# Ledger of designs, part 33: VHH binders against q07589

Target 1, 356 residues: q07589
Amino acid sequence: MSRILVIGAGGVGVITALSLWLKKESDVSLVVRSDYDRVLKHGYTIESCDYGRLEGWRPHHIYSSVEDAASAADNQGYNYIVVTTKNIIDGPVNSRVSNIIRPVLEKNKELHGPQLTTHILLVQNGIDIEKEIWAEFPREQYRYTVLSGIQLIGSTKIGSGHISQVGQDHLSCGAFDPQDAAAIQAANDFVRMYSNEGQNFVEFDPRVRYSRWKKLLYNAAINTSTALVGLDVPRCLEFGVNKKSTEIEVFHPAMREIIAIAASEGIIIEEEFITMFTEITRKKVFKPSMCVDCEKGQLMELEVILGNPIRIAKRNGVATPTLSILYNLLVLVQAKLKERKGLLKFDEKTATLVDE
Key: E = the ipSAE of ESMFold2; O = the ipSAE of OpenDDE; V2 = 0.75 times the mean of E and O plus 0.25 times the DockQ between their complexes.

## First folded at step 28 (VHH; framework vhh_8fcz_2)

Design zz4 (at its last look DockQ between E and O 0.58; V2 from the best seeds 0.00; counts 0 for: pae E 5.4 > 2)
Fold by ESMFold2, look of step 28:
Structure zz4 (fold): chain B 356 residues (1-356), chain A 122 residues (1-122)
Amino acid sequence: as target 1 above (356 residues)
Amino acid sequence: QVQLVESGGGLVQPGGSLRLSCAASGFTFSRYWMNWVRQPPGKGLEWVSGISSSGGETYYADSVEGRFTIIRDNDKKMVYLQMTSLKTEDTAVYYCAREYTWGSDTYFFDHEGQGTQVTVSS
C-alpha cells in the first residue's frame, strides 16, 4: 500500500487527500498548517460536487509540519510527496519547494537508502518547475522521480476546516521526462490510486511539456494581464480601445510569443488556441487565479509563469516584447506585495532598499 | 470510458435547418459545461456554442447567434444544436466537446467525439 504525503491543505490539497483516501489503496497523510488544531479535533466538513457532503472527515494522518510528517514515517517512509502549494521561487527561501520536501527525502534516505524511490508530484502551475528539484537533489545521493500534475478543479477553503468543491476534479498526471520509465510507471500508479470512477476524471498525460506550454497561453497572457489591472476577462476586453485593443495588442501577441518560445524548445502549439481561449472566456465573468491571488495580498507565481519562459526565450533568441513588458510591470506588483508582507523594506529617507 | 457521439448531420440547401445531437456517457454529464466546435474544410477548429452545466446560460459565436440554439437534457445526457437559416460557410464537421471552467481557469476543452458532417450547398 503506498504511503502518500500531501503538502498544502487548501481546497486542492484537501480534495486530493480525500480522493486518495476514498479509493482505499493508499495511506494518506496531509500537512495542515493554520487549521491543524481544529481539524485534529473536529475533522473537515466537505461539500463536494464529486463526493457529496462529509462531516468530521480526516485522512489517515494529519501533521502540523512537513518535519513532523517526516519524523512520523518510522520504518516505512513515503512513496509519494504531492505538492499542492503555490510555487513562488522569488519568495521566502523556506517556502521553496526544494526546502519544503527536503525533510521527507532525507528521512526516506535514512530509512531505506536506495531501496525507496520517492515520487514527487508537483501540482503547480508553470514551466521548468521540475528543474529546481533536479538541481537541488543529486541522483547519486537521492532516489526520486518528478511528476507533473495539471489539476482543473473548483475547490476552495471557505472556512477553518471547511472545503467547498463546486467544479469536478480533473487531474492530468505524467512524467516530466517522457523517457523515464520509473516516472511513467509512478504517474500511471498515481492515476490508478487517485481515480474514483464515476466521481472524478483522472488521466495519464504522455506529453506533459506540451500540456504545460498550452496552459501557458492562458496563464502568461490572460492570467497575468488581469492580475496587473485587477479585472476579470470580460472587463479587460470591453474596456479596451474600441473593445478590441486588449485582445489584439495584448492577449494575442503574448500568446503568439509563448507559441514561438515553445517552438524553439521543439513543442508545437496550434495557433487556433489563441482565439479559442479568448472566445470561451470572453463572456465568463471570472477573475483568473493570479488576479485572485493578487487581490488577496498573496504573492504571485510570477517566475514560473512569465520569468521562466522569458529566460528560455533569451537563451534561444526569441523576441518577447509583450511578455517582457507584462513581466517587468508585474515584478513591481510583486515587490509591492512583498513590502506589505514585510519581505521587502524601502527606506524613504535614502530612497533605497534596506539590506536584510 | 468517456464517450461523446455526434449525429444528425447531412446535406442541406442554404436557408435549411438541421438538428445535431451528442450522446454522452462515461462521466457525470450534469457537472460539465458542454460546447459545439466545428472544423470547416481545410481549416482549423472554431468554437460555435456553449451551454452551462445547468443549461441556464448559453453562449454563441457572433457568426451563428440568432440562427443556432444549443440545448441540453441532463436526464438523457444529451446536447443538441438546433441549426436554422444555414449558410454555405456553416459547412463543417461538428464536434461535441466537454468544458471544465472552474476555479480561476476557464480554458479547457477535452474529449471531442467522432464528429458529424454538415454540408450546406446549392
Scores: ipSAE 0.225, ipTM 0.655, lowest interface PAE 5.4, mean pLDDT 88
Fold by OpenDDE, look of step 28:
Parts: sequence; structure tokens; C-alpha cells
Structure zz4 (fold): chain B 356 residues (1-356), chain A 122 residues (1-122)
Amino acid sequence: as target 1 above (356 residues)
Amino acid sequence: QVQLVESGGGLVQPGGSLRLSCAASGFTFSRYWMNWVRQPPGKGLEWVSGISSSGGETYYADSVEGRFTIIRDNDKKMVYLQMTSLKTEDTAVYYCAREYTWGSDTYFFDHEGQGTQVTVSS
């Protein structure tokens, strides 16, 4: 039986753990940082459109930290690490994915050496998110694969130990390296272990890079723009000059730049998606997730959604005038959020950032 | 495998009517928002209409508002588009597409069908 550690106990993480647990093909551990005592004592209350109402639910194991999960007395290592936390590379150092998973990778190495391959599933947004792991953990020293998870789900932590899932869980899982047979197999195995027929949707993704670029059409253009201005999509469109300037001057150019960057890598994203991403939301009043995060004072996944694409563009000689403006403005917004959180200090006397 | 099969297209005169159908299989139909999109000749994909999972909510592009009606039958796994007062600019290949929209995020899946040709001409 596969041992799976889920890191991140938000709405997404808890439902992920629940799905695995319900399938009964995995030993499921969940890291619960903030709500550990309550969950330990009372379990989770979950209202799920997929699984109904559960009270007092717990996975097989709960831990207060990744370190505790790694050092557990009965720990025989983990086959899978599922990371559901936001990927914020410019956030606190301890929140970096490489630092989050390090205790488990080190423990697995200690316990089993080269005999255990750890499969790291990143259920995160953005592009090139796997590269941090590859850079930090040499393959000569560590045995692991990195898997992509793209999850569409409406699930939120609404209180301590309380989860509300109002949108069905749809997970697409594949290998970041399309030539890595072990990763491909691991992704397929995970799909099997995660699938609850008639309840959630799980599929293997044979084109992870394509899928992530395609999703960036929406995220890099619409999520970022709405976050910047603090408006829902319909208002962004209607408030534009002649009700068209936002679409024509911001959304479409941004999406075309993403397409151009992908093309520079030999990945062809269909142009037909440009208008559809805008039109499909034109009549639906909602604020995209990045916008909501910003409004709630949470750091944005800015670097993985805009920073990395722009870096690729620069490397490949692709012009990104629209994305660059969005990125550089949102960098300032992110900095503002960091300052509020005490992550940045500005000296008003010298008008300079205080160096650490 | 997800399958969407569109039908009902044809040649009509301006002011005419057509009813498009989409038969869905290979997924839990009742859990998905469904949409009609179209591709006019030489143009990109254009969103036409959307309907919620339960059918309780419907949305239309401004260009078709008041003329088109989207309906779904979850028991039959069908989506329909009733088109009236058709215009020459409505000429396009029409596709059925499934959508995933929850809360603050909207995603759509590829239209897997071959589409159905609608031609409005005098």
C-alpha cells in the first residue's frame, strides 16, 4: 500500500486527502499546521458536493508539521508527497516547495536509500515550478519524480476543522518530464488511487507543459489583471473604454504573448482560445482566485504565473510588453502585501528598502 | 472518452430558425456547465451561450441575446440551442463545449466534437 503525505490542509488539501482515504488504496497522512489540535480532537467537518457531509473525519495520520511527519516513529517512508500549498517563491523561505519537502526526502533517503523513489505531486499553478526541486535535489543523491497536478475544485476552509466543497473535484495528473517513465507510471498510479467513480474526476495528463501554458492564458491575463484592479471580470470588461479596451488592450495581448512564449518552446496553443477565455466569463460576476487572495491580504502566486513566463520570453527573445507591465505592477502590489505582513521593511527617512 | 456530438446545422435564410443538438457521453454530464461556441469563417472561436449544471442559469452573448435559447436535458445528456431570427453573421461551425466554473475560477475543456455547420444565406 502506498503511503501518501498531503502537505497543505486547506480546502484543496483536505479534500485531496479525503479522496485518497475514501478510495482505500493508500495510507494517507495529512500535515495540519494551524488546526492540528482541533482536528486531532474532533476531526474534520466536511460539507462536500462530491462526498456529502462528514463529521469527525480524519485521515489515517495527522501531523502538526512536515518534520513531525518525517520523523514519526512508525514511519517507513512516503511513496508520494502531495503539495497543495500555494507556490510563492518570493514568499517566506520556509514556504518554498523545496524546503517544505526536504524533511521527507531526507528521511526517505536515510531509511531506504536508492530503493525508494519519492513521487512529488505539485498541485500548484504556474510554469517551471518543477525546476526548483530539480535544482535543489540532485538526482545523483536523491531518488524522486516530480508530477504535475492541475486541480479544478471549489473547496474552502470556512473554519477551524471545517471544509466546504461546493465545486466538484477535477484533477489532471501527469509527469513534468514527458520522458520519465517512472514519473509517468507514478502519475497513472496516482490517478488510480485518487479516483472515486461518480464522485471526483481524475485523468492522466500526457501533455503537462501544454496544459500549463494553456491555463496560463487565463491566469496570466485575467487573474493578474483582475487582481491588480480589484474587480470582477464583467466589471473589468464593462468599465473599459467603449466596453472593449480591457479585452482588446489587456486580455488579448497578454494571452497572445503567452501563446508566443509557448510557441518559442515548440508548444502550439490554439489562437481560438483567446476570445473564448474572455467571453466565457463575460456574463458571470466573479473575482478570480488571485484577485480574492490579494483582497484578503494573501500573497499571490506571482512568480510562477508571470515571472517565470517572462523569464522564458526573455531567454527566447519573445516580446512581452503587456505581461511585463502587469508583472511589474503586481510586483509592487506583492511588495505592499509583504510590507503589511512584516516581510519587507521600508525606511521612510532614507526612502530605501531595509536590507536584511 | 469524452464525446460531444453536435447536430442540427444546415442552410437557412435570414430570419429563419434552427435547433442544434449536442449529445454528450463519457463524463458525468449533470455536473458540468455546458456551452455553445462557434467559429465563423476566417475568425476565431466565439462564445455563444452557456447553461449551468442544473439548467437554472443561462447566459448569452450580446450578439445572440433574445434570439437564441440554450436548454439541457440531464437525463438524456443533451444540450440544445434554439436559434431564431438568424442573421448572416451567425454563419459558423457550432460546437458544444463543457465548462468547469466554480466560485472565483472558470475553466473550460476542449470542444471534442466535429461541430455542426450553420449557414445563413439568402
Scores: ipSAE 0.027, ipTM 0.420, lowest interface PAE 3.7, mean pLDDT 91
ESMFold2 (binder alone), look of step 28: mean pLDDT 83; pTM 0.849

## First folded at step 29 (VHH; framework vhh_8fcz_2)

Design ww1 (at its last fold request DockQ between E and O 0.60; V2 from the best seeds 0.00; counts 0 for: pae O 4.2 > 2)
Fold by OpenDDE, look of step 29:
Structure ww1 (fold): chain B 356 residues (1-356), chain A 122 residues (1-122)
Amino acid sequence: as target 1 above (356 residues)
Amino acid sequence: QVQLVESGGGLVQPGGSLRLSCAASGFTFSRYWMNWVRQPPGKGLEWVSGISSSGGETYYADSVEGRFTIIRDNDKKMVYLQMTSLKTEDTAVYYCAREYTYGSESWFFDHEGQGTQVTVSS
């Protein structure tokens, strides 16, 4: 039986753990930081459109930290690490994925050496998120694969130990390295272990890079711009000059730039998606996730959604005037959020950022 | 494997009617919003209509509002588009698409079918 550690106990993480648990093909551990005591004592209350109402639910194991999970007395190592936390590279150092997973990788190495391959599933937004892991953990020293998880789900922590899932779970899982047979197999295995037929949707993704670029059309254009202005998509569209400027001058150019960057890598994203992403949300009044994060004072996945694409663009000689403006403005918004959280300090006397 | 197969297109005169059908397979149909989109000649994809998982909510583009009706049959795993008062500008290849709209996240899955051609001409 595969041992799976889920890291991140938000709405997404808890439902992820639940799905694995319900399938009964995995030993499921969940890292619960802030709500650990509550969950330990009472378990989770889950209202799920997929699985109904659960009270007092717990996975097989809960831990207060990744370190605790790694050092658990009965730990035989973990086969999978599922990371559901936001990928915020410019956030606190301890929030970096490489740092998050390090205790488990080290423990696995200690316990089993080269006999255990750890499969790291990144259920996160953005592109090039695997590069950090590859850079931090040499393959000569560590045995692991990195898997991509693209998840669409409406799930939120609405209280301590309380999860509300109002949107069904859709997960696409594949290998970041398309030539990594072990990763491919691991992704397929995960799909099997995660799939609850009729309740969630899970599929193997043979084109992870393609899928992530395609999703970035939406995230890099619509999620970012809405976050910047604090509006839902329909308002963004309607409030534009002649009701067209947002679409024509912001959304479309941004998406085209993403397409161009992808193309520079030999990945062809269909142009038809440009209008499709806009139109499909034109009549739906909701704020995208990044916008909601910003409004809630949470840090955005800015670097993985805009920063990395722009860096690729620069490397490949692709012009990104729209994305660059969005990025640089949102960097300031992100900084504002950081300042509010005490992650950045600005000295008004000297008008300079205080070095930490 | 997710499959969406469109049918029902054809040649019709302005003011005429057509009913498009989309047969879905390979997924839990009743849990997904479904949409119709179209691609006019030489143009990009245009959203036409959407319907909620249960069928309780329907949405239409302004261009087709009052003329088109989207309906779904979850038992048969079908989504339909009843088109009335057709105009020449409605000429397009029509596709059905599965939608992901989960909370603050929105995405769609590529249609698997080849679409169905609707031509409105005198």
Scores: ipSAE 0.038, ipTM 0.483, lowest interface PAE 3.2, mean pLDDT 91
Fold by ESMFold2, look of step 29:
Structure ww1 (fold): chain B 356 residues (1-356), chain A 122 residues (1-122)
Amino acid sequence: as target 1 above (356 residues)
Amino acid sequence: QVQLVESGGGLVQPGGSLRLSCAASGFTFSRYWMNWVRQPPGKGLEWVSGISSSGGETYYADSVEGRFTIIRDNDKKMVYLQMTSLKTEDTAVYYCAREYTYGSESWFFDHEGQGTQVTVSS
């Protein structure tokens, strides 16, 4: 019986916990922050295209912090940690994934030493997101695997304890290291434990790095550009010079740069996806997730989506003129968001950043 | 296991018509948007047409607009491409492919079938 801790109680995390709970093969814990008291007392109201309407739903366990969840593990620990929070490397230090998962890894180590392998499933955007975990938790001291979850789901928190899911849950789960047999097995086991036949769709992903680089065509070119200007994709395309400049001078060049960076890492992404991602979004009036985050005043996943690819490009000698301009402008947008949140201060008398 | 099976291709004279079919299984067909893509001889894949999960919205590449019609039948788990006024330039292997587009997420899946050959020649 797997003991699973889901971290993050937004639209994605709650449906993740529900899907695991419905399978009746896992002991499901969820970390709920701002809505903790409401959910503890009344449960969730969920309107799901996959599962219908639920009222008063709770997973097996709810905690207000990861520290509390780790303490309550009843000396058995967790087999899986599922991280559904945004990965904002340049955000507050407490929001870093390594710091978020550390209480559970330390507790598992204390209780079991090398006997319990903890499977860390990162349901987060971007590339190189697993490397922070490998750097912070030496394999000789901690026993774990790192799994990738690419989750496509139209699920949103629309009120306190209220979740609306309008798009079917589609999860692709695999091992970041394709040579790690334990990680491959853990990913396949998670696919089995998460699958609710006829209701959701979940599959094993044997090519995690390919899948993440392919998703980055959309994320690093379209998601970023729409966030910068606050427009949906059709408006970005129609408002361009001669209705062409956005796709020809921004989207396509940015995507070609991503393909070149991926190639420098030995990952071949088909150039046809440049036009395919553009065409499938051309007439669909909705704002991509990074654009939505900016409009809500939320920090963006800027470093894992755009910063990390650029760092790889620099190391490998790949030119990124389009991505670099997008990144530098979005760094300013991120700083603006941080300033409004009190995470950064500017002294207008000296025209300088205040070090705090 | 997802399975997409394309059929209905063949040899046709310029100006002729064909109807392509795609039979889907292994996923909840009515929840995914569906697309036709094609690979002309010696060229990469190009997008042809797409249809929303309910069938209420259809989209076409400029090169086929007015000549092709995409249709789906969710009860039979089928998507079709009705092709008319065919041109030599329409010669290609045609594939159907799944698409995810809900909320703020959009994803184009690789084609998964063997495709069906359409040849437009005199």
Scores: ipSAE 0.689, ipTM 0.871, lowest interface PAE 1.6, mean pLDDT 91
ESMFold2 (binder alone), look of step 29: mean pLDDT 84; pTM 0.860
ESMFold2, fold request of step 30: ipSAE 0.650, 0.584, 0.634; ipTM 0.864, 0.835, 0.857
ESMFold2 (binder alone), fold request of step 30: mean pLDDT 83, 83, 84; pTM 0.850, 0.854, 0.854
OpenDDE, fold request of step 30: ipSAE 0.009, 0.024, 0.025; ipTM 0.251, 0.421, 0.417

Design ww2 (at its last look DockQ between E and O 0.05; V2 from the best seeds 0.00; counts 0 for: pae O 8.6 > 2, placed apart)
Fold by ESMFold2, look of step 29:
Structure ww2 (fold): chain B 356 residues (1-356), chain A 122 residues (1-122)
Amino acid sequence: as target 1 above (356 residues)
Amino acid sequence: QVQLVESGGGLVQPGGSLRLSCAASGFTFSRYWMNWVRQPPGKGLEWVSGISSSGGETYYADSVEGRFTIIRDNDKKMVYLQMTSLKTEDTAVYYCAREYTYGSESWFYDHEGQGTQVTVSS
């Protein structure tokens, strides 16, 4: 029976834990920081389009921190770490994925040395998100694989211990290194442990890098633009000059730049997706996730969605005029959000940032 | 596991009509938006029409608005495209494709069937 630690107790993390728990093939632990006491006493109330209404539900174990979860592993450790938090590279240092997972990797190493391979599933947006893990945890010191999870789910926390899921869970899971047989097996095993026949949709992804670059067409062009201006997609399109300038001068050029960057990395994304992503969003009045995050005063996944592609572009000599403007303006929006949250201080007498 | 099977294409004169069908299996059909896309000879895919998971909302490309009607039957797991007033420009291989659009998340899936050929010629 696999021992699985789910990190992050938002709508995604709680449904992830529930799906694993319902399959009855794994021992499921969940890190529940702010809601820990409420969930310990009363459990979760879940209203799920996949699983119906549950009251008083808990996974097999809950913890208030990753450190506590690692300490409680005794002599067994965890086979999987599932990271469902947003990847905010420019956020607090304790929110870095390497720092989040380190207590578990250290505990597994202490307990099992090289005998236990830790499978790290990143259910996070963006590209090059695996690179930090490879850089921080050298193979001569740690046994692990890094898996990619692209999850489409309409699930949110609507109150303390209360989750609402309105969109069916679709998880695509694969290995970042397609030549790593252990990672491929771990991804397929996770697909099996997560799949609830007829209720969710779970699949193995043999082409993880392609899938993540394809998702960047939407994320780097539309998610970012709507977040910058605080508008839903149809308003962005209708308010443009001649009702055309947003798609012609912003969305499409940004997407073409992403395609060019992906190509410089040997990944071919079909140009027709530029049109497809624009057309399916044109008439649907909703705000994409980055826009919603910004409106809630939450930090954006800016570096993994725009920063990392631009760094690749600079390394490979690919021009990114549209992405660069979007990025630099959104850096200012992110700084504004950080200032409001007390993560950044500006001294108005000196007109300079205060060092933290 | 996911399977989309398109049918109903054929050779039609300009001004004629055709009805395309798409049979779906391997996923919870009623939870996904569905779309028709087409690939004209020698060109890339272009979006034609979309329909919400319930069937209550329909959308059309400007080039087909008023001539094509998208319909779904969730009980039979079918999507249809009723085409009228066909033009030579409508010549293409037609595919159906699913779309995920819920909350703040939107995704267009690759087409997964072999498609059905529509040829509009005199």
Scores: ipSAE 0.576, ipTM 0.831, lowest interface PAE 2.4, mean pLDDT 91
Fold by OpenDDE, look of step 29:
Structure ww2 (fold): chain B 356 residues (1-356), chain A 122 residues (1-122)
Amino acid sequence: as target 1 above (356 residues)
Amino acid sequence: QVQLVESGGGLVQPGGSLRLSCAASGFTFSRYWMNWVRQPPGKGLEWVSGISSSGGETYYADSVEGRFTIIRDNDKKMVYLQMTSLKTEDTAVYYCAREYTYGSESWFYDHEGQGTQVTVSS
């Protein structure tokens, strides 16, 4: 039986753990930080459109930290690490994915050496998020694969130990390296272990890079711009000059730039998605996740959504005038958030950033 | 039917205080995050404050941070916004809004109430 550690105990993480647990093909561990005591004592209350109402639910194991999970007395190593936390590379160092998973990788290595391949599933936004892991963990020393998870789910923590899922879980899982047979197999295995027929939707993704570029059309254009201005998508559209400027001068150009970057890698994203992503939300008053994060004073996934694409663009000679402006302005917004959180210090006397 | 009824608005001088109330009905109140949003004259709807279902987490827009306090009473199905140090720029119609998630990347605010007018003027 596969041992799976889920990291991130938000709405997404808990439902992820639940899905695995319900399938009964995995030994499921969940890292629960803030709600650990409550969950330990009372378990989760889950109201799920997929699975109904559960009270007092716990996975097979709960831990207060990844370190604890790694150090568990009965730990035989983990086959999978599922990361559901936000990928904020420019956030606190301890929040980097490589640092988050390090204790488990080290423990697995210690316990089993080259006999155990750890499959790291990143259920996160953005592109090139796997590169951090590849860079930090040499394959000569560590045995692991990196898997992509793209999840659409309406799930949120509505209280301590209380989860509400109002949107069905859709997960696409694949290998970041399309030539990695082990990763491909691991992704397929995960799909199997995660799939609860009639309840969630899970599929293997044979085109992870394509899928992530495609999703970036929305995230890099709409999620970022709305975050910058603090408006829902319909207002962004309607408030534009002649009700067109936002779409024509911001959204579409940004999306086209993403398409161009993808194309520079030989990945062809259909132009039809430009219109599709705009139309999907034209009449729905909602704020994208990045916008909500910003409003709530939470750091945004800025680097993985805009920073990395722009870096690729620069490397490949692709012009990104729209994305660059969005990125550089949001960098400032992100900095503002960091300052409020005490992650950045600005000395007003010298008008300089205080180096940590 | 979801109902949100805001009250407590009024005319105040700069530096003054107001306490807004929102009475909720027609849904399981304790299951939803609640928010206050406002619409200044001639401007769009802007988020002001949010509170988790249990009340354990509170969030504020930068513009109101330190001045406004959101609280809720799940037994009474009420949400409150204590506003202090009011500024002219706080003038707006304030709405109570139910928060719900549409997918992992989308948040919706349901503000079907009539709102309550807050006017800050000398």
Scores: ipSAE 0.011, ipTM 0.242, lowest interface PAE 8.6, mean pLDDT 91
ESMFold2 (binder alone), look of step 29: mean pLDDT 83; pTM 0.843

